# VHH binders against DIS3-like exonuclease 1 (DIS3L), part 6

Target 1, 352 residues: DIS3-like exonuclease 1 (DIS3L), of Bos taurus (Bovine) (a0jn80r465to816)
Amino acid sequence: REDLRKTHLVFSIDPSGCEDVDDTLSVRALDNGNLELGVHIADVTHFVAPHSYIDIEARTRATTYYLADRRYDMLPAILSADVCSLLGGVDRYAVSVMWELDKTSYEIKKVWYGRTIIRSAYKLFYEAAQDLLDGNFSVVKDIPEFKDLDEKSRQAKLEELVWAIRKLTDIARHIRAKRDSCGALELEGVEVRIQLDEKKNIHDLIPKQPLEVHETVAECMILANHWVAKKIWESFPHQALLRRHPPPHQEFFSELRECAKAKGFFIDTRSNKALADSLDNANDPNDPIVNKLLRSMATQAMSNALYFSTGSCAEEEFHHYGLALDKYTHFTSPIRRYSDIIVHRLLMAAIS

## First folded at step 19 (VHH)

Design n2 (from m2 with R101E D111Q V112S)
Fold by ESMFold2, fold request of step 27:
Structure n2 (fold): chain B 352 residues (1-352), chain A 123 residues (1-123)
Amino acid sequence: as target 1 above (352 residues)
Amino acid sequence: EVQLLESGGGEVQPGGSLRLSCAASGFTFSSYAISWYRQAPGKQREWVSRIHSGGSTYYAESVKGRFTISRDNAKNTLYLQMSSLRAEDTAVYYCARYEYEYSGDEYEYFQSWGQGTLVTVKP
């Protein structure tokens, strides 16, 4: 295990009141001028051996309950809420992915996978992290980890944390832009259409937008899932558990294309890049809800994402259409998804 | 909150028929596309049929002409009428609701699945 407790600022960002912390982040400048980005995930496999009683119960719950992609109660509460959870101020086992990035281009130079020991320095909630990103430091009163520090120490630690959040966000913006160039989609939920039908007035139409720091965390998790997918596939080209999102059948887009045409827009559905670009251009300056409605209709046309074994189909079919990634899996939520536990076991085998 | 409950599975002779149901609750059923999927032993889960909110229906090539999807929005229920059943149709059948949403970890193509109902076509 690599010990990161004294060398890395590790922290989590989750919804307020979250006690099942799967993921933490780190970023630091390296001596050679490059950056190190780290994603540190709860090491559930340390505590849940294959074919143990707990493993069999978790597997059974994941396959028999109505939330097949995700199962929050698959592990006993002492594991999920305490021993595996990456809580602030305590030493925890983690499985980490760490990338060395070029300081300016953020090109990935190296990647490291391994088991680690961490001590999360901050358990932030999204709104607090967003306020820090925006320069609104009144939130410092609401961050318990700054309590009982003198002004010099608090200011130094605040500057360190703000730098990390801002750097993570800058990296996430660049990573997202790269996926956008490959056709990553930005879609809307069905709720936008329901709100129009039910209330018929404009102020109820606008759902609350996610905070940018949600996207910061999401991009780091997507990157980890992508790189772990590549690693386990390289080691087990026919036996890796990945997740794919097939291109939708073209006929599923008929309703979207007809609705867009009726509103004066052409939506090109021949590729994810064409679809993404067409949706970006489908703006009515006199009616800002048109674009959101079209993105919600695009959601209806999508295929479902599916887990698969890499031996079950050709590599050309591995592609994740919506994320615009050639390989993807689930790695970052092992407390609540059994598939992630399987992926962690594959990763451990791949690096041993 | 979101709940999908399949029923109507069982054993059937080749050439026989079954009607599957999926009872939905916890969301505005009439506004969503809902699908049937199936998973045969040792195989990956595969798409079978889909009905969009506007009533348009779509079928996998392997089931066209034999299966009919429908919905009753007043009862919040999805149906799959299966006929001319073959041994290759043996599988656990799931209904699924598709949604795109941001979770705390990542943008996800979230799927709400039922528990499934087993259909066995006797040899």
Scores: ipSAE 0.333, ipTM 0.708, lowest interface PAE 3.5, mean pLDDT 84
Fold by ESMFold2, fold request of step 27:
Structure n2 (fold): chain B 352 residues (1-352), chain A 123 residues (1-123)
Amino acid sequence: as target 1 above (352 residues)
Amino acid sequence: EVQLLESGGGEVQPGGSLRLSCAASGFTFSSYAISWYRQAPGKQREWVSRIHSGGSTYYAESVKGRFTISRDNAKNTLYLQMSSLRAEDTAVYYCARYEYEYSGDEYEYFQSWGQGTLVTVKP
């Protein structure tokens, strides 16, 4: 195991009150001037051996609700909320993906995969992390890790944490922009359409805007899932567990195209890039809900994503349509998803 | 929270008929597109049929003309009427809902699947 406890600022950002922390993040400047981005995931497979009683029970619970469904009760609480959970202030085993990035372009120069030991310095909730990103430092009184520090130490640690959150967010913006250029979609939930229809007016609408730090974390997780997918496929080109999202059948878009045309817009559904670009351009400045409605209708047209073995289809079928990635898997939530446990085992085999 | 429960599977003779049901709860059923998928042992899960919120229906080429999808929004239930069944239709059948949701610790599309119901077409 590589010991990151003294060399890395590792922290988590989760919903308030979260006890089952799957994922933590780090970012630091390297001596050569480049950056290191780290994603550190709960090492569930250390505690859950294949074919153990706990493994069989977790697999049974996942199989009963069919692999793709996330289960918060998949593992016994002592594992999910304690020994596997990447809680603040305690030493924990992790499985890490670390990338060296160019200091200005964020181009990935190299990647490292391995088992690590971490000590999370902060267990943040999303709203607190967002306040720090926005420069609203009144939230410091609500962050327990800053209690009982003298002002000089607290200010130094605050500056360190704020830099990390801002740098992670800047990297996430870059990663997302690159995926957008390849046709990644931004959609709206179907529940947004229901709420818009019922409210009738924009002033009655409660904005469903995610915090930017939600996207910061998500982009880091997507990157890790993508790179782990590539790693396990390279090592096991016919036996890797990946996740694909097939292009929707063109007929699924007929309602979206008709609604858009009735509102004066052309939605091009020939590719994910064409769809993304035409949705981005379907704006009525005098009626801002039109764009949200169209994105919600695009959600209705999507195909389901599927887990698959790489031996079951040709590489051309591996593509994830909505994320615009050529290879994807699930790696970052092993406490809640059994597929992630399988992927962790594949990764450990690939790097041994 | 979101729950999908398939039923109606069983053994049937070639050329026979069977009706599958999917009981839905935990979401506004009438507003969503719902799909049927199937998976034979050792094979990839494949799309079978879909019905949109507006009532439009779509079918995989392998089942077109033999299967009919429908929904009863008052009962929150999806149906698949299967006719002219063949040995190749033997599989576990799943209903599925697709949703887009921002994840707090992940950015991924949200999906819900039922537990499945087995259809066996006798040789």
Scores: ipSAE 0.504, ipTM 0.800, lowest interface PAE 2.4, mean pLDDT 85
Fold by OpenDDE, fold request of step 27:
Structure n2 (fold): chain B 352 residues (1-352), chain A 123 residues (1-123)
Amino acid sequence: as target 1 above (352 residues)
Amino acid sequence: EVQLLESGGGEVQPGGSLRLSCAASGFTFSSYAISWYRQAPGKQREWVSRIHSGGSTYYAESVKGRFTISRDNAKNTLYLQMSSLRAEDTAVYYCARYEYEYSGDEYEYFQSWGQGTLVTVKP
């Protein structure tokens, strides 16, 4: 197990109140001037042996369910909220993917997979991370990890953290741009936060506003999932658990096409790239909601992504339509998804 | 809380007709695409029909021409008119709402399901 506790600034960005931290990030400058991007995922498989009672139960549950007033954990709380969780300030086991990136182009030069030991320095909330990204440092007072530091140390650590967040964001932008060029879709959904009153009645529905930092984290996770998918497929071309997103039936786009046409736009649905590009071009300066509506309609046309074993279908079917990736899987949430546990096991076998 | 409640199932002879209903609550019904699914004994759940928020309808090949999906937004109710029923149509029928959520690593479509209603086509 590679020890990253002294060499890497590892931190997590999660929703407020999150206890089951699956994923952490790191970015550092290397001596040669390149960058190292790291995704460090909870090493659940270290604690959950195949065919153990916990494993069987996890398999049966398949996923953690988050309800408005309760949660049903895939794993026992001692694992999900403590031992497996990549909590701040404690030593934790992780499975890591790290990329060496060109300092300028961010081109991936090297990839490393392996088990690691980490100590997350910061457990950040999305909002706090965004504030730091934006240069709003008033949030520092609300970050517990900064409270017991002298001013000089606080400033130094803050600068380091801010640099990391900004660098991650820059990298993520680059990665996204690349996927966009391949036909990645930006779809619209309805995400709301539920507030309950004392009687557990719905008090309010608050629309979630995506922050750039959400996308930053997402791109890093997507990158990890993609590369892990490639790795396990290479080692197990007929037995890898991957995640595919088949193209939607063309007929499902009829409403979108007709609506767009009525608004004076042409939506090309012949490919994800065509769809993405045509949606990007379907903008009414006088009515910004039109594009959002069209994207929402596009979302309605989508098929569900699904898990599959690579031996069960042709390689041409491996594609993830929405993400515009030739191979994809779920690797980044083993605490809450059993599929990720399987993928971790495959990855460990692949690198053994 | 999203709630879907299917009704209208029962026993029917081959060639008969049934009308299923799905009462929806806990969300803006008119804004969502809704589908009917069915699960026959020993088989996987399969898609039957879909209706988009704009009213576009789609059908599986196996039911095309026999089933009609519709919605009443004022009543928050989804319907499935089934005609020319066959033995192979025997299944528990579910209505499902498509939900879109960005999970952080994928665009995920979640489906909210009701309890289902049993349709039995037998002589």
Scores: ipSAE 0.174, ipTM 0.589, lowest interface PAE 2.0, mean pLDDT 91
Fold by OpenDDE, look of step 20:
Structure n2 (fold): chain B 352 residues (1-352), chain A 123 residues (1-123)
Amino acid sequence: as target 1 above (352 residues)
Amino acid sequence: EVQLLESGGGEVQPGGSLRLSCAASGFTFSSYAISWYRQAPGKQREWVSRIHSGGSTYYAESVKGRFTISRDNAKNTLYLQMSSLRAEDTAVYYCARYEYEYSGDEYEYFQSWGQGTLVTVKP
């Protein structure tokens, strides 16, 4: 197990109130001028042996379920909220993917997979991370990890953290741009926060505001999932658990095409790239709702992503239509998804 | 509300130069990457250039070496300096920002952009 506790600034960015921290990030400058991006995921498989009672129960549950007022955990709380969770300020076991990136182009030069021991320095919430990214340092007073530091140390640590967040954001933007060029879809969706009253009745639905940091974290996780998918496929070409997103059936686009046509636009549904491009062109400056509507309709036409074993279909079918990736899997949430546990086991076998 | 307003377009001769501006409001400008797009008559909208929050710049191959993207965070303004303009550069130019939403397995985003500014390169 590689010890990263002294060499890497590791931190997590999660929703407020999160206790089951699956994922952490790191970024650092290397001596050669390149960057190292790290994704560090909770090593659940260290604690959950195959065919154990916990494993069998987790498999049966398949996933943690989050409801408005309660949650049903896939794993016992002692694991999900404690020993597996990558909590701040404590030593934890992780499975890591780290990339060496070119200092200028952010091109991936090297990739490393392995077990690690980490100590997350910060457990940040999305809002706090965004504030730091934005240069709003008033949030520092609300970050517990800064409270017991002298001013000089606090400033140094803050600068380091802000640099890391900003660097991650730039890297994420680059990654996203690349996927966009490959036909990643821009789809419309609204996530809402449920506000409960004192009686636990729904009081209000508050749309969640997307932050730049959300994209940053998401792109890093997608990158990890993608590269792990490649790795386990290479080692187990007929036994790798991947996740694919089949193209939608063309008949499901009929309403979209008709609606677009009625508004004077042509929607090309022959590929994800064609769809993405044509949606981008379907813009009425005098009526912005039209494009939103068309994107919403496109979203409704989408097929569901699904898990599969690589031996069950041709490589051409591995593709994730929405993400515009040739291979994909779930690696980044083993505390809450059983599929990730399987993928971790495959990865460990692949690198053994 | 995110607002983007392009300006600086006009008519220019081949080989000429033009500077476009994009005024941004409704978000922390310095924290976001911003892009230029263009759409020529009868053609698809295409990406032209992008500048990240950290200053990294990217260009389409067709404009590389001729166009320069920059930003003034104090003024919340994006710029595109265009030089050695060609007839094929004739288009409506848009500045755009991505908005991202991720939930579970769903990766969704939409693009915010302005009304655009017309650039016409004619002899």
Scores: ipSAE 0.016, ipTM 0.252, lowest interface PAE 7.8, mean pLDDT 89

Design n2 (from m2 with R101E D111Q V112S)
Fold by OpenDDE, fold request of step 27:
Structure n2 (fold): chain B 352 residues (1-352), chain A 123 residues (1-123)
Amino acid sequence: as target 1 above (352 residues)
Amino acid sequence: EVQLLESGGGEVQPGGSLRLSCAASGFTFSSYAISWYRQAPGKQREWVSRIHSGGSTYYAESVKGRFTISRDNAKNTLYLQMSSLRAEDTAVYYCARYEYEYSGDEYEYFQSWGQGTLVTVKP
């Protein structure tokens, strides 16, 4: 197990109140001027042996379910909220993917997979991370990890953290742009947070508004999932658990095309790229909601992504339509999804 | 909590008609596309029909011209009018809602299913 506790600034960005931290990030400058991007995922497989009681139960549950007033954990709380969770300030076991990136182009030069030991320095909330990204440092007073530091130390640590967040964001922008060029879709969903009162009644519905930092984290996770998918496929071409997203049926786009036409736009649905590009061009400056509606309609036309074994279908069917990736899997949430546990086991076998 | 409850199934003669209903609750019904699926004994579940929020309807080739999907948003109910029923239409029929969720690493689409209603077409 590679020890990253002293060499890497590792931190997490998660929703407020999150206890089951699956993923952490790191970014650092290398001596040769290149960058190292790191995704460090909770090493659940260290604690959950195949065919153990916990494993069988986790398999049966398949995933953690979050309800408005309760949660049903895939794993026991001692694992999900403690020993597996990549909590701040404690030593934790992780499975890591790290990339060496060219300092200017961010081209991936090297990739490394392996088990690690980490100590997350910061458990950040999305909002706090965004504030830091934006240069709003008033949030520092609300970040517990800064409270016990003298001013000089606080400033130094803050600068380091802000640099990391900004660098991650910049890298993520590049990664996203590349996916976009390949036909990645920007879809519109209706996501709301339910706020309950003291009596567990619905008090309010708050639309979830994504911040740029959400996209930053997402792109890093997607990158990890994609590369892990490639790795396990290479080692197990007929037995790798991957995640594919078939193209939607063309007829399901009829409403979208008709609506767009009525608004004076042409939506091309012949490919994910054509769809993405045409949606991007379907903007009415006098009515910004039109594009959102069209994207919503596009979302409704989508097919479900699904898990599959690579031996069960042809390689051309591996593609993830929405993400515009030739291979994909789930690696980044083993505390919450059983499929990720399987993928971790495959990855460990692949690198053994 | 999302709930879908299918009803209206039963036994019918070939050439007969049947109307299925799916009562929905726990979500804004009018905002979602909803589909009918069916699963015959020993066969995989197959898509039958779909209706979008805007009212567009779609049908599997095997049921086109015979089945009609519709929705009543005021009643939060999905319907499937089946006519000219055939033996091969025998199956458990399910209604399903498509749900879009961003998990942080994928656009995830989930289908919520009801318990199903059995349609048996036999002489």
Scores: ipSAE 0.174, ipTM 0.589, lowest interface PAE 1.8, mean pLDDT 91
Fold by ESMFold2, look of step 19:
Structure n2 (fold): chain B 352 residues (1-352), chain A 123 residues (1-123)
Amino acid sequence: as target 1 above (352 residues)
Amino acid sequence: EVQLLESGGGEVQPGGSLRLSCAASGFTFSSYAISWYRQAPGKQREWVSRIHSGGSTYYAESVKGRFTISRDNAKNTLYLQMSSLRAEDTAVYYCARYEYEYSGDEYEYFQSWGQGTLVTVKP
């Protein structure tokens, strides 16, 4: 294991009240002037041996179940909410992906994968992280990790944390822009139609991703999933567990194209890039709802994403249409997804 | 929580018929496109049929003319009527719902699968 506890500022950003913290982040400047971006994921496989009673039960559950007012976890609560969870202020085992980035262009120079030990310095919720990103420091009183520090120490640690959040966000903007140039989609949930019918007012819509720090975390997770997919495929070209999103059949778009045409827009569905660009241009200045409805109809037209073994189809079929990535998998949520546990085991084998 | 539960699979002779059901809960069933997929032994999971919220239906070429997808929005149930079954139709059949959403730590194409229902066409 590499010990990151004394050398890395590691922290999490999750919904308020989250007990099962799968992922933490780090960013730091290296001695050569480059940056190091880190994604550190709960090391569930350390505690869950293959074919153990816990492993068999997790496999049959496949996803954490929720009952009204109750949790029904894939893993026993002591594992999911305590021992595996990357809680603040506690030493935890992790599986990490770390990238060296050029200091200016953010070009990835090298990548490292391995088992680590971390101590998360902050367990932030999204709204607090967003306030810090925006320069609204009134939330410092609501961050328990700053409690009982003298003013000089608190200010120094605050500046360190704010720098990290801002740097992560700048990196995430860059990564997203590169995927956008390859046709990554921005869609609306299918339930947007339901909300508009019920509320009758666009101002009452509930955005799925209301804060930029949601995007910051998501882009880091997508990057880790992408690079882990490449790593396990390189080592196991026919036995890696990946996730693909096939291009939709063109007939699935007929309703979208007809509705858009009735509103005076041409939606080009020939590629993900063409679709993304035409949706971006489909704006009615007299009716702001039109664009959101069109993006929701695009969501209905999508194919399902699928897990697959790399030996079951040709490499041309591996791509993820919606994310605009040639290889993708699930790595970053092993507490709640069994597929991620399989991917962690493959990664450990690949780096042995 | 989104739940999909397949049923109605079984053993049939070539040329026979089966009707599969998929009971849905945890979402507004009538607003979503729902699909059938299948996975034969040693093969990748493949798309079979889809029905959109407005009732439009779509079929893979291999099943067109033999399978009929339908939905009963009052019962939150998806159906697949299979006729003229062939040995190549032997597979585990799954229903699936698609949504694009953020799942707490990443953007994700969220979906639910059931455990599937086995259809065996006797040699």
Scores: ipSAE 0.421, ipTM 0.756, lowest interface PAE 2.7, mean pLDDT 83
Fold by OpenDDE, fold request of step 27:
Structure n2 (fold): chain B 352 residues (1-352), chain A 123 residues (1-123)
Amino acid sequence: as target 1 above (352 residues)
Amino acid sequence: EVQLLESGGGEVQPGGSLRLSCAASGFTFSSYAISWYRQAPGKQREWVSRIHSGGSTYYAESVKGRFTISRDNAKNTLYLQMSSLRAEDTAVYYCARYEYEYSGDEYEYFQSWGQGTLVTVKP
């Protein structure tokens, strides 16, 4: 197990109140001038042996379920909220993917997979991370890890953290741009946050507004999932657990095409790239709701993503239509998804 | 919480007609595409019909010309008018809402299901 506790600034960005921290990030400058991007995922397989009672139960549950006022964990709380969770300020076991990136172009030069030991320096909320990204440092008073530091130390650590967040964001932008060029879709959905009162009654429903930092974290996780998918496929070409997203039936786009036409736009649904591009071009400066509506209709046309074993279908079917990736899997959430546990085991076998 | 409740199932003779209903709650009904599925004994669940928020309708080949999907947004209710029923149409029928949710590492599509309503076509 590689020890990253002293060499890497590792931190997490999660929703407020989150206890089951699956993922952490790191970014650092290397001596040769390149960058190292790191995704560090909870090493659940260290604690959950195959065919154990916990494993069987987790398999049966398949995923953690979140309700408005409660949650049903896939794993026992001692694992999900404690020993597996990558909590701040404590030593934890992780499975890591790290990339060496060119300093300027961010081209991936090298990739490393392995077990690690980490100590997350910061457990950040999305909002706090965004504030730091935006240069709003008033949030520092609300970050516990800065509380007991002298001013000089606080400033130094803050600068380091802000640099990391900004660098991650910049890298993520480039990675996303590359996926966009390959046909990644930006779709619209209805997602709401439930606010509860003191009696755990529904107080309000608030539409979720994603921040840029959400996209940053997501892009890093997607990158990890993609590369892990490639790795396990290479080692197990007929037995790898991957996740595909089939293209939707063309007929499901009829409403979208007709609506777009009525508004004076042409939507090309012949590929994800064509769809993405045509949606991007379907803008009415006088009515910004039109584009949102079209994207919503596009969303309704989509098919479900599916888990599959690579031996069960042709390689051309591996593709993830929405993400515009030829191979994809779930690796980044083993605390809450059993599929990720399987993928971790495959990865460990692949790198052994 | 998304809730879907199917009703209207029963026993009918071949060639007969039946209308199914799906009462929806817990979401803005008019904004979502809704589908009917069915599962016959010993068979996999199969898609039957879909209606989008804009009113566009789609049908499986096996039911085209016989089934009609519709919706009443004011009542938050989905309907399936079935005609010329066949023995092969015997199944538990489910209504499903398509959901689009961000999981942190991808946008996922999944379906919410009701308890289903049994349709039996017997001579």
Scores: ipSAE 0.148, ipTM 0.574, lowest interface PAE 1.9, mean pLDDT 90
Fold by ESMFold2, fold request of step 27:
Structure n2 (fold): chain B 352 residues (1-352), chain A 123 residues (1-123)
Amino acid sequence: as target 1 above (352 residues)
Amino acid sequence: EVQLLESGGGEVQPGGSLRLSCAASGFTFSSYAISWYRQAPGKQREWVSRIHSGGSTYYAESVKGRFTISRDNAKNTLYLQMSSLRAEDTAVYYCARYEYEYSGDEYEYFQSWGQGTLVTVKP
């Protein structure tokens, strides 16, 4: 195991009150001037052997309760909320992906995969991390890790954390922009359309405003999932567990195209890039809800994403349409997804 | 909380008919596109049919003309009427819902799947 406890500032950002922490992040400057980005994930497979009672129960719960790929009660609480959870202030086993990035371009120069020992320095909630990103430091009183520090130490630690959050966000913006150039989609949930269509509560529509730090974390997780997918595929070209999102059949877009045309917009559905660009341009300055409605209708047109074994189809079919990635899997949520446990086992085999 | 429960599977003679149902709960059924998928033993899951919230229907080429998808939004139920069944139609049939939403620390393309119902077409 690589010991990261003394060399890396590792922290988590989750919903307030979260106790099942799957993922933590780190970023640091290297001696050569480059950056190191780290994603550190709960090492569930260390505690859950294949075919153990707990493994069998987790597998059963993941397949029996008809939930969408996620199980909030997949593991016993002592594992999910304590031993596997990457809680602040305690030493934990992790499975890490670390990238060396060019300081300016953020080009990935090297990648490292391995088992690690971490000690998360902060268990932040999203709103606190966002306030720090925005320069609003009144939130420091709500961050317990600052409570018992003198003013000089607190200020030094605050500056260190703020730098890390801002650097992670800069990297995430770059990564997202590259995926956007390849056709990554930004859609709206079907529930947004439901709220817009309700007559009685049209004025009471609850605005959904995701914080930028949500995107910061998401881009790091997507990157880890993508690189782990590539790693396990390279080692097991016919037996890796990946996740694909097929292009939707063109006829599924008919309703979207017709609605957009009625509003004066052309939606080009020939590729994910064409769709993404068309949606970005479909803005009615007299009715700002039109764009959200069109993105929700695009959601209706999407195919389902599927887990698959790489031996079951040609590599051209591996593509994830919505994320615009040629290879993808699930790695970053092993506490609540059994597929991630399988992927962790594959990764450990690939690097041993 | 989203739940999809398939029923109506069973053994059928070649050329026979069968009607599958998918009971939905935990979401506003009428607003979603819902699909049927199937998975034969040892095979990958494949798309069979889809119905959109506006009522438009779509079919895989292998079942076109033989299967009819429908929905009853008042009962939150999806149906698949299968006719002229063949041995190749033997599979576990699943209904599925797709959603795009933020979940935890990333945006995800969520699917909800039912437990499946087995259709066996006798040789």
Scores: ipSAE 0.448, ipTM 0.772, lowest interface PAE 2.7, mean pLDDT 84

